# Ledger of designs, part 369: VH-VL binders against q0aze0

Target 1, 268 residues: q0aze0
Amino acid sequence: MKIILVNNRFKENTEKKAQEIAGQLSALNVEVIIDNGLDEPYAGTVDFIMVLGGDGTMLRAARRYGQRAIPVLGVNMGTVGFLSNIEINELAEYLPLILREEYSLEARMMLEVAVFQQQSLLTRVFCLNELLLRSNSPRMLSFALEISGQKLEPYRGDGLIVSTTTGSTAYSLSAGGPIADPQLDAFIVTPVASHIINKRPLVVSPEREISLHLLEEREAIIGIDGQIKMDFGAENRVLIKRAPHPLLMVNLKAKPFFTSIDRSLQRQ
Below, E stands for the ipSAE of ESMFold2; O stands for the ipSAE of OpenDDE; V2 stands for 0.75 times the mean of E and O plus 0.25 times the DockQ between their complexes.

## First folded at step 16 (VH-VL)

Design FF5 (framework fv_inotuzumab; at its last look DockQ between E and O 0.76; V2 from the best seeds 0.76)
Fold by ESMFold2, look of step 16:
Structure FF5 (fold): chain C 268 residues (1-268), chain A 123 residues (1-123), chain B 112 residues (1-112)
Amino acid sequence: as target 1 above (268 residues)
Amino acid sequence: EVQLVQSGAEVKKPGASVKVSCKASGYTFTDYAIHWVRQAPGQGLEWIGGINTYTGDTYYRRKFQGRVTMTADTSTSTVYMELSSLRSEDTAVYYCARDESYFDYLSGTFDYWGQGTLVTVSS
Amino acid sequence: DVQVTQSPSSLSASVGDRVTITCRSSQSLVYSEGNTYLSWYLHKPGKAPQLLIYDVSTRFSGVPDRFSGSGSGTDFTLTISSLQPEDFATYYCLQGTHFPLTFGQGTKVEIK
């Protein structure tokens, strides 16, 4: 069995804990690869991914590995979020179940984001929470939103969020979007500080294609899961679709979404 | 209209401690980590460490581990840095700076800085 | 620790000159999905440092377009296309990819 341990680059104690876990797994004849984001994603066969950290670390794992249909377990290292399943101090208890593959999987929709310059594809990325289009200057943006070829009235404001239901509790919520049941597949389109009163959040079928482009020359940024940033100008267009594969989240411990909303949004 | 306002200059004797505050305003406090950077006379900028205001996690350069403590008070949007066992080499201007965060993720870029706090260590 | 070395350590220039400062890292600054956490700061005595460029080449909001950044991997450049009186200062690069975060030693741009 081969497992990837995903940690983050700034937290020294996650590195020590990852080494400890790797030693325990090696004693059980499990091969372990550590991914702190500094190397290319592991390309070989992997059976399981264990994320040591918070929701931000899970987002990176999802972008790197989510399209490969590998089970991903969130292991909380202190801050309880929406994407962790067990606490680090519970790992030893659940490890036998992991090794015997005795767990359920919850599918979480991901976005496929393609950024173009005129007609040429610049990049294609995946995300678990949201795409953010925002101004990179004191001036408002003027931009067009198309949904499956249907052109909406122009937007004017600070930007727009296109979120999954998983991302509904992140930036979308702060911008006035609804909390969505993550078992639903949908896009949530949330304006950011819209100058136009009638631009309310939209909930959109996951089968739609969403397109964005600027209507005036302005400096803007595309943000992906709050971690990837790309310059975005009048020469660019972004196309957003449902990703080919969902993230497969491991469920070892029951974590009811609705009873945990306030707790999961609270800071440690 | 982002502002980071630091506490005033301090004069300390060797072996003492100093606690510098950094009060944030004009933005959502927990969306940005706070880092501390110092500049000794005639020297360049030196990163000391930081605190993720969302998670409460601290990150200290090894040189300062054991002498530095960073805390955040979300009710007042204020970060504190305490440096103990002061030496003459700790004489510097100390800056706080904010770093965009998203949950436990930090970008490692300092967009807005405090005005600086001169700490002088002399016998 | 990742070393970041600026070149030159100082230079003399006149208003209107084109100025180029380089920053070389001892390790690649490329992070997950290709992002490169290299930023540039301007620092004047008695003032707080100011962010100019982040992510190698993206100007911070309000920074004049005479400032540009370029580079990849380990080698990075800040260019000031036409030096203005307010640009005489010390410039620093910062790498944010590796722990601990490290600044270059600084480049002082002085009036010729």
Scores: ipSAE 0.686, ipTM 0.870, lowest interface PAE 1.7, mean pLDDT 90
Fold by OpenDDE, look of step 16:
Structure FF5 (fold): chain C 268 residues (1-268), chain A 123 residues (1-123), chain B 112 residues (1-112)
Amino acid sequence: as target 1 above (268 residues)
Amino acid sequence: EVQLVQSGAEVKKPGASVKVSCKASGYTFTDYAIHWVRQAPGQGLEWIGGINTYTGDTYYRRKFQGRVTMTADTSTSTVYMELSSLRSEDTAVYYCARDESYFDYLSGTFDYWGQGTLVTVSS
Amino acid sequence: DVQVTQSPSSLSASVGDRVTITCRSSQSLVYSEGNTYLSWYLHKPGKAPQLLIYDVSTRFSGVPDRFSGSGSGTDFTLTISSLQPEDFATYYCLQGTHFPLTFGQGTKVEIK
């Protein structure tokens, strides 16, 4: 068995724990690779991914490995989040189950985000939470939204969020989007406006495609999962669709989603 | 408008402690981390550490570990930095700065800064 | 720790001059998915530092077009296309890829 341990580059405790876990797993004849994000993703075949940290770390892991259909387990290091399944102090208890592959999987829809310049593809990214289009200035943006070829009325505001249901509790929520059941596959399109909200959030079928472009000669920024940023101008287009493969999240322990919402929201 | 307002100048004796505050306004407090940077006379900027206001996680430079404590009060949108066992070398202007945060992720980019707090350590 | 070295430490220039400041890191600043956390700051005595450029080349809101950033990996550059009177200050680069965060030693831009 080969396992990737994903940790947070700034959280030394996660690095230390990763090393400790790696030692334990090695003693059990499990090959371990530690990924702190400073190197390229491991390209070889792996059987399991353990994410040590919070939701941000999980999102990074999802972007790096989610397309490979590998079971991903979130191990919380004592922080608030939605994407961890067990606590670090529970790992020893569940380790035998992991090694025996005795767990259930929950499929979480991911986004496929393609950014173009003219007709040329600049980048393609798979992400678990959301794409954000936002202004790089205090001025509002004017941009076009198309859904499966249907052109909506132009949007004017600070930006737009296209989120998965998993991402509904992230930036979309802060922008006034609905909280969605993570067991539901859908796009959530949430306008971002500091001054005037002229559009309602949309819940869109995962079978549809979403296209965005600016209607003015102004620079904006594309954000992905709050961790990737790139400049976005009038010559750029973004196409969003359902990723071909969902993230396979490991369920070792029952974790009620809706009971955790209140706890997490109180911290915001 | 995003604002970080720091507490006033402090004069301390060696061995004492100082606690500087940074009050944030104009944005959602827990959406951003707060870092502390200092500048000693005639020297450059030095990163001290940061706090994730959402998770509560703290990140301290090893140089300051054991002497620095950062805390966040969400009810008042205020971050505090306490530095103990003060030395003359700790004399500096201390700045708080905002950093984008996404759960346990930090960008390491400081987009808004406080006005600075002069801390003087002298016998 | 990752070392960040700016060049030059100081320079004299006149209004209208093109100014170039370099920042070199001891290690690559490329993070996951190609993100590079290198930012530039302007600092005047008695004032708070100000963000100019982040993610190597993105101008912060309100920053004039005369400021631009470029580079990759370990070598980065801040360019002021036409120096203005208000641009005389000390400039710092910051790497945010590696823990701990580290600043360059600064570059003081003085009036010639």
Scores: ipSAE 0.836, ipTM 0.922, lowest interface PAE 0.6, mean pLDDT 94
ESMFold2 (binder alone), look of step 16: mean pLDDT 92; pTM 0.947

Design FF6 (framework fv_inotuzumab; at its last look DockQ between E and O 0.79; V2 from the best seeds 0.69)
Fold by OpenDDE, look of step 16:
Structure FF6 (fold): chain C 268 residues (1-268), chain A 123 residues (1-123), chain B 112 residues (1-112)
Amino acid sequence: as target 1 above (268 residues)
Amino acid sequence: EVQLVQSGAEVKKPGASVKVSCKASGYTFTDYAIHWVRQAPGQGLEWIGGINTYTGDTYYRRKFQGRVTMTADTSTSTVYMELSSLRSEDTAVYYCARDESYFDYLSGTFDYWGQGTLVTVSS
Amino acid sequence: DVQVTQSPSSLSASVGDRVTITCRSSQSLVYSEGNTYLSWYLHKPGKAPQLLIYDVSTRFSGVPDRFSGSGSGTDFTLTISSLQPEDFATYYCLQASHFPLTFGQGTKVEIK
C-alpha cells in the first residue's frame, strides 16, 4: 500500500505529525509520501490520501489529486471545518480499517475551471469549492454570465461566485448564497455585491456549462478555492463545468453535515 | 472602511512582558488572519508571527517561540500579541497587519496595517 | 530560512525617474500550482506600511499604475515608471511561500 500524506505548509504541527504517521506506516510496510504543496504532485500510483489539517488543506489536496479517483481522508487537527472526517487522535483507532480498505466513500462534485485568453487556453484547474471573480478595485465590475449558451442580463457588482454544493458553506455563504446538501450535485452561482444586490443566487444543474467574461476594459481577479489567484481582463474568458471525476472522500466515521453547520457558523 | 487600531506606546523594563492589542473593524473579523511585524530602530521589517482568527491557529517565528503569545477575541474583533522576557533588542515599533485567509490557509499578503505601537525596553 | 535580498539597499532618484528595485530569494517561491507569494510594500517613517503589489504582479486596490511588479522563481522586480514626490520611502519585498515569512532588508529611495 502507498499513501500520500498532505499537510499544511505553515502548520508545523501537521508536518511533525506527518513525519510521525509516516514512521508508523512505514513500520507496517506502507510506503508513504509526504506532500507539503511545494513540489509537483506525486505522479505515481497511490492507494490512499490522508490530509492532515483543515478545509484549506483538503482543498489543496483535492486540486492536486482529486482527478485521480483516489480515496481522500480528512484528518482534522482540532480546528473547525466541514471536510474532515476524523480527528487526529482517532487516527490510531481507524488505521486498521484504512489498511484493510474497510470504509465507505462519498463522491463530491468538483469544478473544472478553464481560463482562456482569446481562443487560447491559459490554464485548467479542478477545484472542490468555488471560482470567484472579483474586482481588483473599489469599482464594480460589469460582466456577462452565460449558462449553456443562454445569455443572462449583464451583472454589475463586486463579483461572482460559482460554487459546488461542497463550497456552499465557504465564500458563497458569506456572499448570501444558500447552504446546500453536499450529497447534491449542483452549481451555486452567487453574486457578490457590496452596495447593490441586483441578482439572486442561482442553483444550476451540474449538466450545464457556465461562462464568464468582462464587459468592460477593467482588470479583475479570478480566485480558485481562495488559494489560487490570477489576473482576469477583458480578453479573458472562463468556462466552468462539472469535473469528469468527483473527489472520493473517505467516510470512516459518521459526521452529520447539518448538525455541524450551526457549530461552524457560530464561529464566523 | 477597513481599520486596524493598535494600543498605545509601552515602556517596559527588561524581563517584563508587554501585551499589544489590535482592534479590527470594517470587515468580517474571522475572514482574515492577523500578523505582527516589528521594526527596530535603524532596521528593516521583521515578521514575528500570525494568528488565524477563524481556526485559532498560531504561527510563530522560531526566534520568538516560547516568548510570544497571540490571541484573538472574536467578540471584540481584537487580536493581542504578548511578548515576555523583554530585552533591549525588543525595542521596536510593532505593527499588526491583516492577511487574507481561507479556513486554515493564509495568503501571506498584508493588505492593511495598524498604525504601529512603540515598545521601549529600557532599564 | 529563506533569505530575501533586495538590490540596491538605497538609491537616489529625481521626480519623473524610472526606478527599479530587485528582490532575490535563496529558494524558488513558486508552488507547483503556480502560486508565488511575493508582495511589495511601501513604508514611510512614522506611518504604517502599505501594500503595493501582491502575487508578484497584481496591484493592490488604489495603488497607482506607475507601480508594477514582475519576476518569477527567485528574481522579482518592482518598477516605478515615473517617480512622484510621495514615492520617496523605503520599499520591502515579502516572501510567504516558505515558513517563516521573511522580508527583504529594504530599499530606501531618496531624493537626488
Scores: ipSAE 0.620, ipTM 0.872, lowest interface PAE 0.8, mean pLDDT 93
Fold by ESMFold2, look of step 16:
Structure FF6 (fold): chain C 268 residues (1-268), chain A 123 residues (1-123), chain B 112 residues (1-112)
Amino acid sequence: as target 1 above (268 residues)
Amino acid sequence: EVQLVQSGAEVKKPGASVKVSCKASGYTFTDYAIHWVRQAPGQGLEWIGGINTYTGDTYYRRKFQGRVTMTADTSTSTVYMELSSLRSEDTAVYYCARDESYFDYLSGTFDYWGQGTLVTVSS
Amino acid sequence: DVQVTQSPSSLSASVGDRVTITCRSSQSLVYSEGNTYLSWYLHKPGKAPQLLIYDVSTRFSGVPDRFSGSGSGTDFTLTISSLQPEDFATYYCLQASHFPLTFGQGTKVEIK
């Protein structure tokens, strides 16, 4: 059995713990690859991904590995997040179930994001939480939103969020979007500081295609999961679709969504 | 208006401790980590460490490990840096700076800075 | 620790000059998905540092377009296309791709 342990670059004690766990797994004849983000993603066959960290570390794992249909387990090393399933001190208890593949999977929709300059594809990325279009200056943006070729009245404001249901508790929530059940597949389109009264958040079928472009030249940024950023100008457009494959989240421990959102949000 | 307002200048003797505050306003406190950077006289900028105000995680440069403690008080939107066992080499201007966070993720980019706090360590 | 070396350590220039400052890292700064956490700061005595450029080439909100950043891997450049009176300062690059975060030694841009 081959697994990837994902950690983050800033948390030295996470790396230490990852090495300890790798040693323990190797003693059980489990091959371990550590992904600290400095190397290219492992390209070979992998049976399981274990994320050591919080929801931000899970987001990186989802973008790197989410389209490969590999089970991904969130292991929390501190404050419980929305995407962690077990705590680090419970790992020994659940390890036999992991090795025997005795767990269920929960699918979480991802976004496929394609950014263009005129007609040329600049980049394609996957996204678990959201795409954020925002102003990169004191001036507001004027931009167009199309949903499956249907042009909405122009937007004017600080920007727009297109999120998954999983992302409904992240930036979308702060911008006034609804909390959505992550078992639903949907886009949630949430304006950021809109100056146009009729621009309410929209919940949109996952079968739609969403397109964004600026209507006048301004300095703007596209953000992906709060971790990837790129310049966005009047020469660009972005196309958003449901990704071909959902993230397959491992469920070893029941974590009812609705009771957990009160606890997770209260620490704000 | 984003502001980071630091506590005033300090004069300390070798072996003492200093605790510098950084009070944030104009933004959601837990959306940004706070880092500490210092500049000794005639020297460049030196990163000391940081605290993720969302998770409470701290990150210290190895040379400060064991002498520095960073804490955050969400109720007052204030971060503290305490540096103990002070030496004359610790004489510097200490800055706090914010770094956009997203859960446990940090970019390591310092967009807004405090005004600086001069700490003088003299016999 | 990843070392970041700036060049030159100082330079003299006149208003209107094109100024180029380089920053060289001892290791590649490429991180997951191509993210390169290299940023540039302007620092004047008695003032807080100010962010100019992040992610190698992205101008921070409100920074004039005479400032530009470029580079990849280990070699990075800050360019000021036409130096203005307010641009006389010390400039620092910062890498955050590797722990610990490290600044370059600084480049002082002085009036000729």
Scores: ipSAE 0.698, ipTM 0.863, lowest interface PAE 1.4, mean pLDDT 90
ESMFold2 (binder alone), look of step 16: mean pLDDT 92; pTM 0.947

Design FF7 (framework fv_inotuzumab; at its last look DockQ between E and O 0.85; V2 from the best seeds 0.80)
Fold by OpenDDE, look of step 16:
Structure FF7 (fold): chain C 268 residues (1-268), chain A 123 residues (1-123), chain B 112 residues (1-112)
Amino acid sequence: as target 1 above (268 residues)
Amino acid sequence: EVQLVQSGAEVKKPGASVKVSCKASGYTFTDYAIHWVRQAPGQGLEWIGGINTYTGDTYYRRKFQGRVTMTADTSTSTVYMELSSLRSEDTAVYYCARDESYFDYLSGTFDYWGQGTLVTVSS
Amino acid sequence: DVQVTQSPSSLSASVGDRVTITCRSSQSLVYSEGNTYLSWYLHKPGKAPQLLIYDVSSRFSGVPDRFSGSGSGTDFTLTISSLQPEDFATYYCLQATHFPLTFGQGTKVEIK
């Protein structure tokens, strides 16, 4: 068995724990690769991914490895989050199950985000939470939204969020989007407006495609999962669709989603 | 408008402790981390540490570990930095700075800064 | 710790001059998915530092077009295309790819 341990570069405790876990796993004849983000993703075949940290770390892991259909386990390091399944102090208890592959999987829809400059592809990214289009200035943006070729009325505001149901509890929520059941596959399109909200959030079928572009000569920013940023101008287009493969999240322990919402929201 | 307002200048003796505050306004407090940076006389900027206001996680430079404590009060949108066992070398202007955060992720880009707090350590 | 070295430590220039400041890191600043956490700041005495450029080449809101950032890996550059009177200050680069965060030693831009 080969396992990737993903940790947070700024959380020394996760690094230390990763090393400790790696030692334990090695003693059990499990090959371990530690991924702190400073190197390219491991390109070889792996059987399991353990994410040590919070939701941000999970999102990074999802972007790096989610397309490979590998089971991903979130191990919480004592922080608030939605994407971890067990706590670090529980890992020893569940380790035998992991090694025997005695766990269930929950498929979480991911986004495929393609950014173009005119007709040229600039980048393609798979992400678990959301794409954000936002202004790089205090001024509102004017942009066009198309859904499966249907052109909506132009949007005017600070920006727009296209989120998965998993991402509904992230930026979309802060922008007034609905909380969605993570077992549901859908796009959530949430307008971001500091001054005027002229559009309602949309819940869109995962079978549709979403296209965005600016209607003015102004620079904006594309954000992905709050961790990737790139400049976005009038010559750029973004196409969003369902990723071809979902993230396979490991369920070792029952974790009720809706009971955790209240706890998490109290911290915001 | 985003604002970070720091507490006033402090004069301390060696061995004492100082606690500087940074009050944030104009944005959602827990959406951003707060870092502390200092500048000693005649020297450059030095990163001290940061706090994730959402998770409560703290990140300290090893140089300051054991002496620095950062805390966040969400009810008042205020971050505190306490530095103990003060030395003359700790004399500096201390700045708080905002950093975009996303759960346990920090961007490491300081987009807004406090006005600075002079801390003087002298016998 | 990752060392960040700016060049030059100081320079004298006139209004209208093109100014170039370099920042070199001891290690690559490339992070996951190609992200590079390098930012530039302007600092005047008695004032708070100000963000100019983030993610190597992105201008912060309100920053004039005369400021630009470039580079990759370990070598980065801040360019002021036409120096203005208000640009005389000390400039710092900051890397945040590696823990701990580290600043360059600064570059003081003075009036010639």
Scores: ipSAE 0.828, ipTM 0.922, lowest interface PAE 0.6, mean pLDDT 94
Fold by ESMFold2, look of step 16:
Parts: sequence; structure tokens; C-alpha cells
Structure FF7 (fold): chain C 268 residues (1-268), chain A 123 residues (1-123), chain B 112 residues (1-112)
Amino acid sequence: as target 1 above (268 residues)
Amino acid sequence: EVQLVQSGAEVKKPGASVKVSCKASGYTFTDYAIHWVRQAPGQGLEWIGGINTYTGDTYYRRKFQGRVTMTADTSTSTVYMELSSLRSEDTAVYYCARDESYFDYLSGTFDYWGQGTLVTVSS
Amino acid sequence: DVQVTQSPSSLSASVGDRVTITCRSSQSLVYSEGNTYLSWYLHKPGKAPQLLIYDVSSRFSGVPDRFSGSGSGTDFTLTISSLQPEDFATYYCLQATHFPLTFGQGTKVEIK
């Protein structure tokens, strides 16, 4: 059995813990590859991905490996999160179930994001939580939103969030979007500081295609999962679709979403 | 209008401790980590560590491990850095700086800084 | 620890001059998805440092376009296309790809 351990570059003790876990797994004849983000993603066949960290670490794992249909387990390292399933001190208890593949999987929709410069594809990335379009200056943006070719009235404000239901508790929530059941597949389109009162959040079928571009020259940024940033100008547009594959999240510990909402949100 | 306002200058004896505060305003406190950077006389900038205000996680340069403690109080939007067992070499201007965070993720980019706090360690 | 070395350590220039400052890292600063956590700061005596450039080449909000950043891997450059009186200061690069975070030693840009 071959497992990738994904850890957080910024916290030295997560790397040490990842090495410790790798040693324990090797003693069980499990091949382990550690991914701290400094090397290219492992390209070979793996059976399981274990994320050591919080929701931010899970987001990086999802972007790197989410399209590969590999089970992904979030292991909490002592922080608050929506995407962790078990705590690090519980890993020994659940490890036999992991090795026997005795767990369920929860599919989580991802975004496929394509950014263009004029007519040329600049990049394509995947996203678990959200795409954020925002101003990179004191001035507001003027931008166009199209949903499956249907042009909405222009937006004016600080930006726009296009979120999955998983991302509904992240930036989208802070901008006034709804909390969505992550078992639903949908886009949530949430304006950021709109000057137009009737621009309310939209919940959109996952079969739609969403397009954004600026209507005048401004300094803007596209953010992906709060971790990837790209300059975005009048020569650019972005196209957002449901990704070909969902993230396959491992469920080992019963942790119903609705009973956990109040506790997770109290830290805000 | 983003502001980071630090506590005033301190004069300490070797072996004492100092606790410097950094009060944030003009933004959502838990969306940004706070880092501490110092500059000793005639020297460049030195990163000490940081605290993720959302998770409470702390990150300390090994040189300071065991002597530094960083805490955050979300109710007052204030971060504290306490440095113990002070030595004359700890004489420096100490800055707090803001780093956009997203859950446990930190970019390590310091967009806004406090005004600095001079800590003098003198016999 | 990853060392970050700036060159030159100081330079003398006139208003209107084009200035380049280099920053060399002992290891690649490329992270996941190509993210490169290198930033540039301006620091004047008696004032707090100010962010100029992040992610190698992105200008921070409100920073004049005479400031530009470039580079990849281990070699990075800050360019000031036409020095202004307010640009005489010490400049620092910071790498945050590797723990611990490390600053370059600084480059002092002086008049004449």
C-alpha cells in the first residue's frame, strides 16, 4: 500500500510529525511519500492520501491530487476545521480501518478554473473552496458575469466569489453567502461589497459555466482557495466549470455537518 | 484603514522579560496572522516568529524557541509577544506585521507593519 | 536555514537613475503550483518597513509602477526605473517558501 502524507511547510512540527508517522507506516509495510509542497506532485500510483493539518493544508492536497480519484483523509493537528475527519491522537485507533479500506467516501465538488489572456489559455487550475475576483487598488471594479452565455447586468464593487458548497463556510460566508450542505453540488456566487443593492448571492446549477471579465482597466487579482494569486486585467477572462472529478473525502469518524456548525463557527 | 499600534518603549535589565502588544484595527483580525520582526542596532531585519490569529498556532524561529511566547486576544484584536531571559543582544526595535492567512495557511507576506517598539536591555 | 544574499550591500545614485538590486537564495523558492514567496520591502530610518513587491513580481496596492520585481528559482531582482527622492532607503528581500522565514541583509540606496 502506498500513501502520500501532505503536510504544512510553515509549521516545523508538522514535518517532524509526518516523518514519525511515515516511520510507523513503514513498520507496517506501507510505502510513504511525504509532500510538503517543495517538490513536484508525486505522479505515480497511490492508494490513499493523508493530510496532516487544517483546512488550508487540505485545500493544497485537493488542488494537487483531487482529480486523481484517490481517497483523502483529513487529520486534524489541533486546529479548527471543516475538512478534518479525525484528530491526530486518534490515528492509531483508525489506522487498521484505513489499511483494510473499511471507510466510506464523501464526494465534494471541485471547480475547474481556466484563465485566459486575450484568446489564449494562460492556466488551468482546480479549486475546492472558491475563486475570488477582487480589486488590487483602492478603486472598485466594474466587471461582467455570464452564466452559460447569459449576461447579467454589470457588477460594481470590490469583487466576486464563486464558491463550491464546501467553500460556503469560507470567504463566501464572510461576504454574506449562505451556508450550504456540502453534499449538494452547486455554485454559490457571492458579490463582495457591491454598490448595487440587488446583486444578491446566487445558487447556480453545477452544470452551468461561469465567465468573468473586467469592463474597464483596473488592477485586480484572481485568488484560488486563498492560496494562489494571479494578476487579472482587462485583457483577461476566467471560465469556471464543475471539475471532472470530485474530491473523495474519507469518513472514518461520524461527524455530522449540522451538529458541528455552531462549534466550528464560534471561533469566528 | 489598516493600523497596527504597538505598546511603548521598554527598558529592562538582563534576565527580565518584556511583553509587547500589537493592537489591530481596520480589518477582520482573524483573517491575518501577526509576525514579529526585530532590528538590532546596526543590523538588518530578523524574523522572530508569528501567530495565526484564527487557529492560535504559533511559529517560532529556533533561536527563540523556549524564550518567546506569542498570544492573541480576538476580543480586543491584540497580539502579544513576550520575550524572557533578556540579554543585551536583545536590544532592538521590535515590529509586528500582518500576513494574510486562510485557515492554517500563511503566505509570509507582510503588508502592514506596526510603528515599532524599542526594547533596551541594559545593566 | 535558507540564506538570502542581496547585492550590492549599498549603492549611490541620483534622482532619475535606474537602480537594480539582486537577491539570491541558497535554495529554490518555488513552492506548490509555482508559488514563489519572495517579497521586497522599503525601510527608512525611524519608520516601519513598507511592502513593495510580493510573489516575486506583484506590486502591492498603491506602490508606484516604477517599482518592478522579476526572477525565478533562486535569483531575483528589484528594479526602480527612475529613482525619486522618497526612494532613498534600505531595501530588503524576504523569502517565506522555507521555514524559517529569512530576510536578505539589506541594500542601502544613498544619494550620490
Scores: ipSAE 0.735, ipTM 0.884, lowest interface PAE 1.3, mean pLDDT 90
ESMFold2 (binder alone), look of step 16: mean pLDDT 92; pTM 0.949

